# Designs tried in a protein design chat: VH-VL binders against ADP-ribosylation factor GTPase-activating protein AGD1 (AGD1). Part 45

Target 1, 225 residues: ADP-ribosylation factor GTPase-activating protein AGD1 (AGD1), of Arabidopsis thaliana (Mouse-ear cress) (q9fit8r1to225)
Amino acid sequence: MHFAKLDDSPMFRQQMQSMEESAELLRLRCLRFYKGCRKYTEGLGEGYDADIGFVNALESFGGGHNDPVCVAFGGPVMTKFTIALREIGTYKEVLRSQVEHMLSDRLLQFVNGDVHEVKEARKRFDKATITYDQAREKYLSLRKSTRLDVAATIEEDLHSARTTFEQARFHLVSALSNAESKKRFEFLEAVSGTMDAHLRFFKQGYELLHQMEPFINQVLAYAHQ
Below, E stands for the ipSAE of ESMFold2; O stands for the ipSAE of OpenDDE; V2 stands for 0.75 times the mean of E and O plus 0.25 times the DockQ between their complexes.

## First folded at step 20 (VH-VL; framework fv_recaticimab)

Design r140 (from r136 with heavy chain D31H; at its last look DockQ between E and O 0.39; V2 from the best seeds 0.00; counts 0 for: pae E 3.4 > 2)
Fold by OpenDDE, look of step 20:
Structure r140 (fold): chain C 225 residues (1-225), chain A 122 residues (1-122), chain B 112 residues (1-112)
Amino acid sequence: as target 1 above (225 residues)
Amino acid sequence: QVQLVQSGAEVKKPGASVKVSCKASGYKFTHYYMHWVRQAPGQGLEWMGYINPDSGDTNYHQNFKDRVTMTRDTSISTAYMELSRLRSDDTAVYYCARVPWYYESHGWFDPWGQGTTVTVSS
Amino acid sequence: DIVMSQSPSSLSASVGDRVTITCKSSQSVLFSYNNKNYLAWYQQKPGKSPKLLIYWASTRESGVPDRFSGSGSGTDFTLTISSLQPEDFATYYCQQYYNYWTFGQGTKLEIK
């Protein structure tokens, strides 16, 4: 949403409020989503640990390269399997890291950065508004009998207050526009990137396991003799 | 006394341009936005736009955005409204009116100029 | 744009009469922040420029006779002349300045 003009009007102020409300709603959604993302990445981490645990258990079961049991199971082939499984575990860790970086961190940045800036800008705007309103009232209260020097000072104060008010308004609008812009593009990018990370994860895993397929078949054939 | 004095009546042909002046006196010219409002014969009032005499910033109504130009000369406390590509339906009395700058886009008009009659005829 | 609708378009009355003109806005011109109605009333005599009568819907401009009063809030407003005087025969316009500036179509007050 773009402001056509930055004229101070009731409609303009209502529009700003509407945008702030929208930003707040988005903040809440981001926090909920962030929580889900954190749970997911934690699960991936736990999954990785479990994967490594499984591989270690398998290696232990084999007893090492010189163990008769390992030899009986096709020692060299088993080693290939354990190496492959460890590598797949690594892919999972990479996925975890990518989700955290591309999605979780961005959500948090939006909440703690962009939306926070809007809130701070609002505070400044509100303060400036009060000051400007007071200065305006003082100016409007001037009488013809008021000393010229006093009138001049009051007028100068009004101009100063107006300038500060305009600056505060500009900052608030800028912060709102920034938040709105991120709503449209940044999150889509983050989600799409996350999807791509998943695709890569499965492709890598598939390719690696596919390379193991001849060895799997070899062992299976041996076992059925 | 606060006064807005406008230029005299104009007769123009279709396609021509007209420039109306509004000279302000009795107050600080840069402390009030200058608005322009027109009134066709027997019709109501139509807001055209305003200029901030201090900064020169303008805001035009969408209906006039492509044809109206508002300017000012602060040295002589005079605002100008130029309307181009005139057509018959532009025949109207054109008024200048001031609004305090501290109300920005949400103030009332006071006072008004005496009006300038612009007649567009073939 | 906010559309302002006045009623009636024309009215005939006699000196001494109580006259009421209504103005309706297509949306509320009440600003919740300051609880003010961004509405003005103007008087225009033939061949003359409009003159401000009322602002903030109910505040009378300095020099305006007490017989003129404005009332209303939100979308419905009224200009009342308590006792019509000969000099009051004119056209009256309501104006909103809540979102830019728009005028009612006017109410012509004629002598009966």
Scores: ipSAE 0.468, ipTM 0.763, lowest interface PAE 1.1, mean pLDDT 92
Fold by ESMFold2, look of step 20:
Structure r140 (fold): chain C 225 residues (1-225), chain A 122 residues (1-122), chain B 112 residues (1-112)
Amino acid sequence: as target 1 above (225 residues)
Amino acid sequence: QVQLVQSGAEVKKPGASVKVSCKASGYKFTHYYMHWVRQAPGQGLEWMGYINPDSGDTNYHQNFKDRVTMTRDTSISTAYMELSRLRSDDTAVYYCARVPWYYESHGWFDPWGQGTTVTVSS
Amino acid sequence: DIVMSQSPSSLSASVGDRVTITCKSSQSVLFSYNNKNYLAWYQQKPGKSPKLLIYWASTRESGVPDRFSGSGSGTDFTLTISSLQPEDFATYYCQQYYNYWTFGQGTKLEIK
């Protein structure tokens, strides 16, 4: 998309409007996705709370950490179980935080920042266009008989209105270009970052539990006797 | 009075170039886009391109893009159209025409120059 | 390019007649943002440059007699001369300025 020479035309105006409509459609989809992401991260937080509740119940059931099944082979094994369950909870909090920062915050910035800026720039551009068109009508109506001081005022107003119009057009084009660029890169980066966060979460959990497998097998072997 | 006065008739051979001038008076030359339109004998009107006399920026119809050059001299309120590598089917009357809407390229034409007849013959 | 088609190509009429010339564009020339039709009408007499009659489809230029009127919107436009005068025998062109600039092929109005 390239706006290096800003020649105002019906086709250029339609191009801008089309980009604005695309940005608004994407804003609505980003809002839905953001709400889904927020519900997901709330679920992870509730999952952490449940993990802590489970560990607390396990500790309370044992009256400490001693278990008749494990007395011969150890309170240390039961302590390892409760420590591991708490560690899994910390991995969930890291995942929750990463999803929030990598996806939710980026979606919200697009909705509240980038698309909002486009709408404000459009509003200012529309107002500047009306003022400029009115000034151009007055200038078109000038006659040779028009007093010089009245003509000079009309020309000064025209120059000011043109300057404001050109600035407003530049700002709107810049806002549209920024939103279009972020449409591609922010969406891809946000989703890829959350997938990577999930990979790391499951890898850490697997590695923790895999290191504990010998202790699990010891308890199971004892219980089968 | 607002006027566009063009240079006189030209007779050229195929392969030559022609440069037509259009002198504006009675208005602020840099405030209004200038267009060029031609009319071959027995044919209709054909838009060739425009120049923004303030910036010098141009836009040419694709049929002329490789052969036409539009320029201006703001100190004498004059626009120029040069057409190179002339062919016999370039024989036409060439008009300059102003868009009378402040800094607007997409508009109607008022006034037109009186026309410059260019004849291309062997 | 937006193609402009005029009808008829030639017309014979008498002084005092009402004359209607139509112009059709291949695409709409109505710009929805400002609600204007980017359409003009010109009169050209032999050996002379075109003269503006009407712009924005229906707005008469200063000094143009009120017997000339323009109407239509979008793709279909009409120039009407309500009571022909001897000076009205000429060729008439419509022109769009919505996307580039194209002219109709012209309508030659001759005395019967």
Scores: ipSAE 0.385, ipTM 0.706, lowest interface PAE 3.4, mean pLDDT 86
ESMFold2 (binder alone), look of step 20: mean pLDDT 94; pTM 0.953

Design r141 (from r134 with heavy chain D104Q; at its last look DockQ between E and O 0.01; V2 from the best seeds 0.00; counts 0 for: pae O 13.5 > 2, placed apart)
Fold by OpenDDE, look of step 20:
Structure r141 (fold): chain C 225 residues (1-225), chain A 122 residues (1-122), chain B 112 residues (1-112)
Amino acid sequence: as target 1 above (225 residues)
Amino acid sequence: QVQLVQSGAEVKKPGASVKVSCKASGYKFTNYYMHWVRQAPGQGLEWMGYINPDSGDTNYHQNFKDRVTMTRDTSISTAYMELSRLRSDDTAVYYCARVPWYYQSHGWFDPWGQGTTVTVSS
Amino acid sequence: DIVMSQSPSSLSASVGDRVTITCKSSQSVLFSYNNKNYLAWYQQKPGKSPKLLIYWASTRESGVPDRFSGSGSGTDFTLTISSLQPEDFATYYCQQYYNYWTFGQGTKLEIK
């Protein structure tokens, strides 16, 4: 959303407020989404641990390469399975890391960075507004009988206050524009990237397991003898 | 074994409040949203809302938005539903039921608590 | 809110009978992305809490007898009991969880 005019009009102020409200709403959504992401990544981590636990359990069950049970299961084929399963677990960990980096961290950055900047800019703007209003009132209260040195000081203060006010306004608008820009593109990219990460996860897992298919069939055939 | 055990029957007067508890066991309490459903005598089932035990976030049906409060105590894996300004048509059996967090908005209920009978009478 | 309408409201049947209960939703509960119907069936016996029978319109919950089956898609769904057993006399509810949660009014299955 681009400001058509940067004049301090009621409409302009209303627009800023609207954008701030939107940013706040987005902040809240980001926080909620972040919590979901955190839970998801935690689950993935736990899943990874469980995967490794399962592989370890399977290895233990099969024993060593010279173990009769291992031999009964096709010997080295079981080792291939455990290696493959362990690798799949690794894919899960990669997915976890990607989700955390591509999505969770970005959500936090938006909340703690971009929206925070808006809030800080607002505070500065509010302060500058007060100062400017006060300076303006003083200037307007000047009388013809006012000493020239006093009048000059008041005028100087007004100019200074105005400058500060305009700068603060500009920064707030910039911060809002930045937040709005991120709203449109940053999150889409993050989500899309996350989706791609999932695709890769399943693709890699599928490919690996597909490579194991002949061995699976071999073991199954053996078992049915 | 996964179980949801609810508090006992309540008898209340119109205008009063009732707080029903649902204690969960046999699973990680924070991994499932807790939903509340009520059933008036001889009537169907009505969804009231849910709470995310992890965050405490709630979502209430519009019909109950101003009268229902759902809370939880994670330390004891217990969810609570409080209904205020009770009226006669609030007489019903109230159920808690869980939904996995990943189905927060799109999941079926399983299992259900045994139900808590709330009777509102003058 | 999605309105769920069951038919019939009540029916009488005998042991061994084939029973069919229908449920209609006011809008589709089929998600085109995964091609799943967000519909469940529950059984409720008097004085007891509802028990999940079917989810995703046709997936039978573990422990549910094979005589129970769910079918349908979109807006029209059916619960079928192929051969009614004495323990099957109860009230059955359909539920959509596509958009929030709403239930049918229930179908009471009574012994003839």
Scores: ipSAE 0.000, ipTM 0.503, lowest interface PAE 13.5, mean pLDDT 90
Fold by ESMFold2, look of step 20:
Structure r141 (fold): chain C 225 residues (1-225), chain A 122 residues (1-122), chain B 112 residues (1-112)
Amino acid sequence: as target 1 above (225 residues)
Amino acid sequence: QVQLVQSGAEVKKPGASVKVSCKASGYKFTNYYMHWVRQAPGQGLEWMGYINPDSGDTNYHQNFKDRVTMTRDTSISTAYMELSRLRSDDTAVYYCARVPWYYQSHGWFDPWGQGTTVTVSS
Amino acid sequence: DIVMSQSPSSLSASVGDRVTITCKSSQSVLFSYNNKNYLAWYQQKPGKSPKLLIYWASTRESGVPDRFSGSGSGTDFTLTISSLQPEDFATYYCQQYYNYWTFGQGTKLEIK
């Protein structure tokens, strides 16, 4: 949504309110998305921690010299498996970090920064509107008999209030335009970057295991005897 | 700044125990495995074991498992290594050292503590 | 355990010299499937703790001068100091982290 006209009119006020409502709805959607992202990255982190715990348990299960399990694997089999599983774990930790950086942080910036600025700009606009309305009412109450120095002061106050009102109005328009621009561009970039992070994660895992496939098959064939 | 600061020098008699502390700062203590390494006078470095500061799980080198206990206090970001039934050949500098990979037990060590000299003599 | 053997055990050199230290492991520390050598180098000055120089056999840690370089693969590794500085006189250790942790016996580098 774009501002069709910038002059202060009923149509302009309707557009401002519509954009504010849209920004608030987007903020709520961003909060829900952020909570989903945080739960997802917490799950990835817990998964990585579990990967390391599993590998440590597997290594300990092999035990020391002359362990029947160690002898059955030939020692080097155990080492290759534990190293591979640790490496796969690190790919998961990289993915967790990338999702946090590229998506979660940007969602919070919108909620805490950009929407907050809209709310602050609205407060300033509302205050300036009240001051301007009061100055206009005082000016419209002037009589022909009012002292010229009193009338001049009231006219000066009206001009100052109008200037402050126009500054606050254009500041609010700027804040709303900024929030609108972010929803069209920055979120698409963040989500797309997250998808690319997933592509790299799966590619790294596939490449490692694909190169190990002959070794895995040799061990499986031995185990099936 | 990531730092490991160890307790001061100890002089012990054979048969006693020693407990060395290692206080971590500049990072989240529970996110990184802590190792202990010792160095006898004029000798090389010998790995003793590690602790997961989050869970408290330990893994000790076979040469020390009967005599070493590694613990931690997460509230003060401090790891401990206690060696019991001391002999004169346990005279060494004892180091704590971190694996700088998130929640990884295996890797290289960075940083190291400044070392704690333990002297075992009658 | 993987035994790490360093050569030489002691070395005398002058400022500006090029120095090489070798490290051999009793079994390969290369995981060929990710093409990484699980090998690090440390510098230790008298009365100080070891300081990390190099990991993955050839990757310098941040802040380590580029005159330090690591090379080699599998079982044979080399630390090279291209032009010795006064602060480089120390004992150097290699370490494997492929299977548990073991260190070389050290190479003491002394000023002539």
Scores: ipSAE 0.402, ipTM 0.764, lowest interface PAE 3.3, mean pLDDT 88
ESMFold2 (binder alone), look of step 20: mean pLDDT 94; pTM 0.954

Design r142 (from r134 with heavy chain S55T; at its last read DockQ between E and O 0.36; V2 from the best seeds 0.57)
Fold by ESMFold2, fold request of step 21:
Structure r142 (fold): chain C 225 residues (1-225), chain A 122 residues (1-122), chain B 112 residues (1-112)
Amino acid sequence: as target 1 above (225 residues)
Amino acid sequence: QVQLVQSGAEVKKPGASVKVSCKASGYKFTNYYMHWVRQAPGQGLEWMGYINPDTGDTNYHQNFKDRVTMTRDTSISTAYMELSRLRSDDTAVYYCARVPWYYDSHGWFDPWGQGTTVTVSS
Amino acid sequence: DIVMSQSPSSLSASVGDRVTITCKSSQSVLFSYNNKNYLAWYQQKPGKSPKLLIYWASTRESGVPDRFSGSGSGTDFTLTISSLQPEDFATYYCQQYYNYWTFGQGTKLEIK
C-alpha cells in the first residue's frame, strides 16, 4: 500500500476492516500465549528459588566443624557439588530472562501496543471520515447563487478535511502494516529463539556435569574403598 | 454551467485506432474523476474505465485493458480516450462522464458528454 | 463484476399511470460503513446521452420532477414514476458504483 497510490473505495475500506479483524483474532491468540509464557517464566523463577533453597539446605546439612556427617561428606566434595548446583540454577535464571525478553515481552507489546495503536488509528480515521463526508455534502450542494465568501469557506473546509482524512487513512494503513509484519515473521523468530535458548540451557548443564564426571568417579571409588 | 463537449463522429477501418476528446468546462477539472462509457447500437451501457485528472492515474475494465489508453491535459481541461486495434463490434457511441462527488471514483455520473459515434466498418 | 438485472425489459403504459421498474444486483451495493446504497438511475431518450435521475438509490437530482422516486436497499431497488407523462418515453438504466461500474440492461418505457 506504501508503494502505490490507492484511491479510497468501498473495497479498500473492506480490505482495511478485514486486516483489522485478522489483527484482533491474532491479538486474542497472543494474549493466551502470553499468559502461558508468563506462567512458564514464573515457574522457572520459582524453580530457581527452589534450587537455591535446596543448595542452602545441603550446605547446612554438611556444615558442622566436628560433625560426623560433615566428615563423611567431606568439605571439598560438598563445596564442589553445591557450587555446581548453584551454577545450574543460574542457567535456569538466564533461560527465564531470555524467554521473557524474546517472547513474553514481544507478545505483550503486540497485545497492548501494536493492536491498541490500530484501534486508536481507526477511531481517528472514522472521525476524519465524518468531517470529510459532511464537507463533500456541502460542496455537492453549492448553488451558483451561493455568496462567493461562503463558497470559498466551503471549498477551504473541503480541502482541509481531505488532508486530515488522507493523513488518518495512511496512518491507519501504517498501523495495520506494522501488525501484519509481526504476524508474518517476528513471532516465528521469537519462538525459534526461545527454542535455541532451551538448547543452550541444557547444553550448559550437560557440559558442567560432564566436566565433573572424573571428580564424581574418583569420589565414588574412594567411597567404595 | 458544467459541460462536457466531445469530439465529432469518426469512421474507422478494422485494425485502426480512434482518439476521442472530452473538454470540460464550468468546474475545477482536477476535483472530479472522469469515466468513459460506451453504448453499441441498440444495446445498453458498458463501462470502459476512468482517469483521475489530478494525478493521471487510470483504471481500465479488463476487457479493454490492453487496447485502451486514457489521458488528460489539465492546461485545457480535456480528457482523452484512445482505443486501438478496432473491431467491428467496437462500433458504438462513446461517452465521457464526470463523477460529481468530490475526489472519489465511486459515484454516479453527471454530466455526460454528448457522445461520439465511432463506426468501424470494412 | 456485480451483475445488474432490470425487470421488465419493456413496458407499455398510459399517461397518468403509476409505473415501477425493478433492479436487482448480484451482490449487495449497500456500504454499511456509511449506510449508502451505491446505486443510480438514468433516463435515456433516443439519440441522447443518459440523464441522471436518482443517486444513492433514493436521492432525486435537482431539476428532476417529483414524480420520479427511488427506493430499495442492498440488492433490490425500484424506480417509480407516480404519474406518467408523455415526455417520460425513454429507456431507463440502473447502475451500481460500489465495486466497478455496471449497468442494468435497460427498460424501454413505451407510451400506449
Scores: ipSAE 0.636, ipTM 0.857, lowest interface PAE 1.3, mean pLDDT 89
Fold by OpenDDE, last read:
Structure r142 (fold): chain C 225 residues (1-225), chain A 122 residues (1-122), chain B 112 residues (1-112)
Amino acid sequence: as target 1 above (225 residues)
Amino acid sequence: QVQLVQSGAEVKKPGASVKVSCKASGYKFTNYYMHWVRQAPGQGLEWMGYINPDTGDTNYHQNFKDRVTMTRDTSISTAYMELSRLRSDDTAVYYCARVPWYYDSHGWFDPWGQGTTVTVSS
Amino acid sequence: DIVMSQSPSSLSASVGDRVTITCKSSQSVLFSYNNKNYLAWYQQKPGKSPKLLIYWASTRESGVPDRFSGSGSGTDFTLTISSLQPEDFATYYCQQYYNYWTFGQGTKLEIK
């Protein structure tokens, strides 16, 4: 939803409310998604730890470079494998970091920043509206018998209240527009970037292990003799 | 007494421009928006736009946005509406009307000017 | 744009008659904040400018006779003349000012 015009009207105000409701719904969605993202990144971290644990265990099993048993079990290939797994672990960490930065942080910023700003702007707008309404009522209550100085003061107050009201209105509009713009563009970028990050992760891992494929096949062939 | 007095009838050729004036009296000119509404012969009422006499800000109906210019002279409490590139279908009575600004910038028209007849003929 | 539809487009009546004109908006003109209907009624006599009769759907303008009344809310509105007088023969327009300004097509009230 977008503002076609910024002219104050009941319709315009209804549109603002509608946008605010939409922003609130999006906030809730973002929070849910954020929770999922956090769980995912935590899992990646735990996975990394587990991977390193496995590598360490495997290296221990090999007994090091001078262990004759290691040689019997394809020592050189095993060493290459453990090195590769450690490298893949680093890729996983990169992925975790990318997801956190490109997606999780943006979601959180939207919730705690952009939507929060909308809510604060709304509060200000509501307050200004009440003040403006009161000033208007006083103005409308003026009689011909009212003292000129009193009438002038009431009129000035009305103008002042209107000015404040308009400022608050535009601030709210700006906040809403900002939130809407992020909805349209930034989230798409975040999601697409996240997809790319995953693609790169698997590509790098595959390429690294693929380089070992001849050696793996060699060892397998030997083992099956 | 609140009054809006408009300029006299105009006869124009197609392609020409017309400028109608509306002089306000009996109230503070800058406390009300000045709207313009036209009425073709035997037809209904069509809103054209308005001007804030205090700031000079204008808001035009989309149908007139490229052809209408609303201005004001606060020193003489007079609003002006200029319509350019006149066509035969612009033949109408043009009204100025006052609207309070303090009602969310949207309100009813009261009072109306007496109207200005603009005839566009070849 | 909010479209205003009046009915009937024309009607004939006699002095003393009760007359009812209806106006329907394509969307609600009720503002939830102040619970007001942004609707007005105007009277226009031939060769004259429109005259405000009713605003906020039901508030009669000062100087308007009591026989004129407005009712309705949301999308359906009615102008009623309780006892038609000779000076009431004219064209009547409803107008919304909820979203910009649009008018009904008018209802011409003629003498029978």
Scores: ipSAE 0.667, ipTM 0.844, lowest interface PAE 0.8, mean pLDDT 93
ESMFold2, look of step 20: ipSAE 0.545; ipTM 0.801
ESMFold2 (binder alone), look of step 20: mean pLDDT 94; pTM 0.949
OpenDDE, look of step 20: ipSAE 0.408; ipTM 0.743
ESMFold2, fold request of step 21: ipSAE 0.557, 0.604; ipTM 0.787, 0.826
ESMFold2 (binder alone), fold request of step 21: mean pLDDT 94, 94, 94; pTM 0.951, 0.951, 0.951
OpenDDE, fold request of step 21: ipSAE 0.581, 0.636, 0.613; ipTM 0.806, 0.828, 0.816
ESMFold2, last read: ipSAE 0.606, 0.568, 0.508; ipTM 0.839, 0.807, 0.750
ESMFold2 (binder alone), last read: mean pLDDT 94, 94, 94; pTM 0.952, 0.951, 0.951
OpenDDE, last read: ipSAE 0.631, 0.582; ipTM 0.827, 0.801

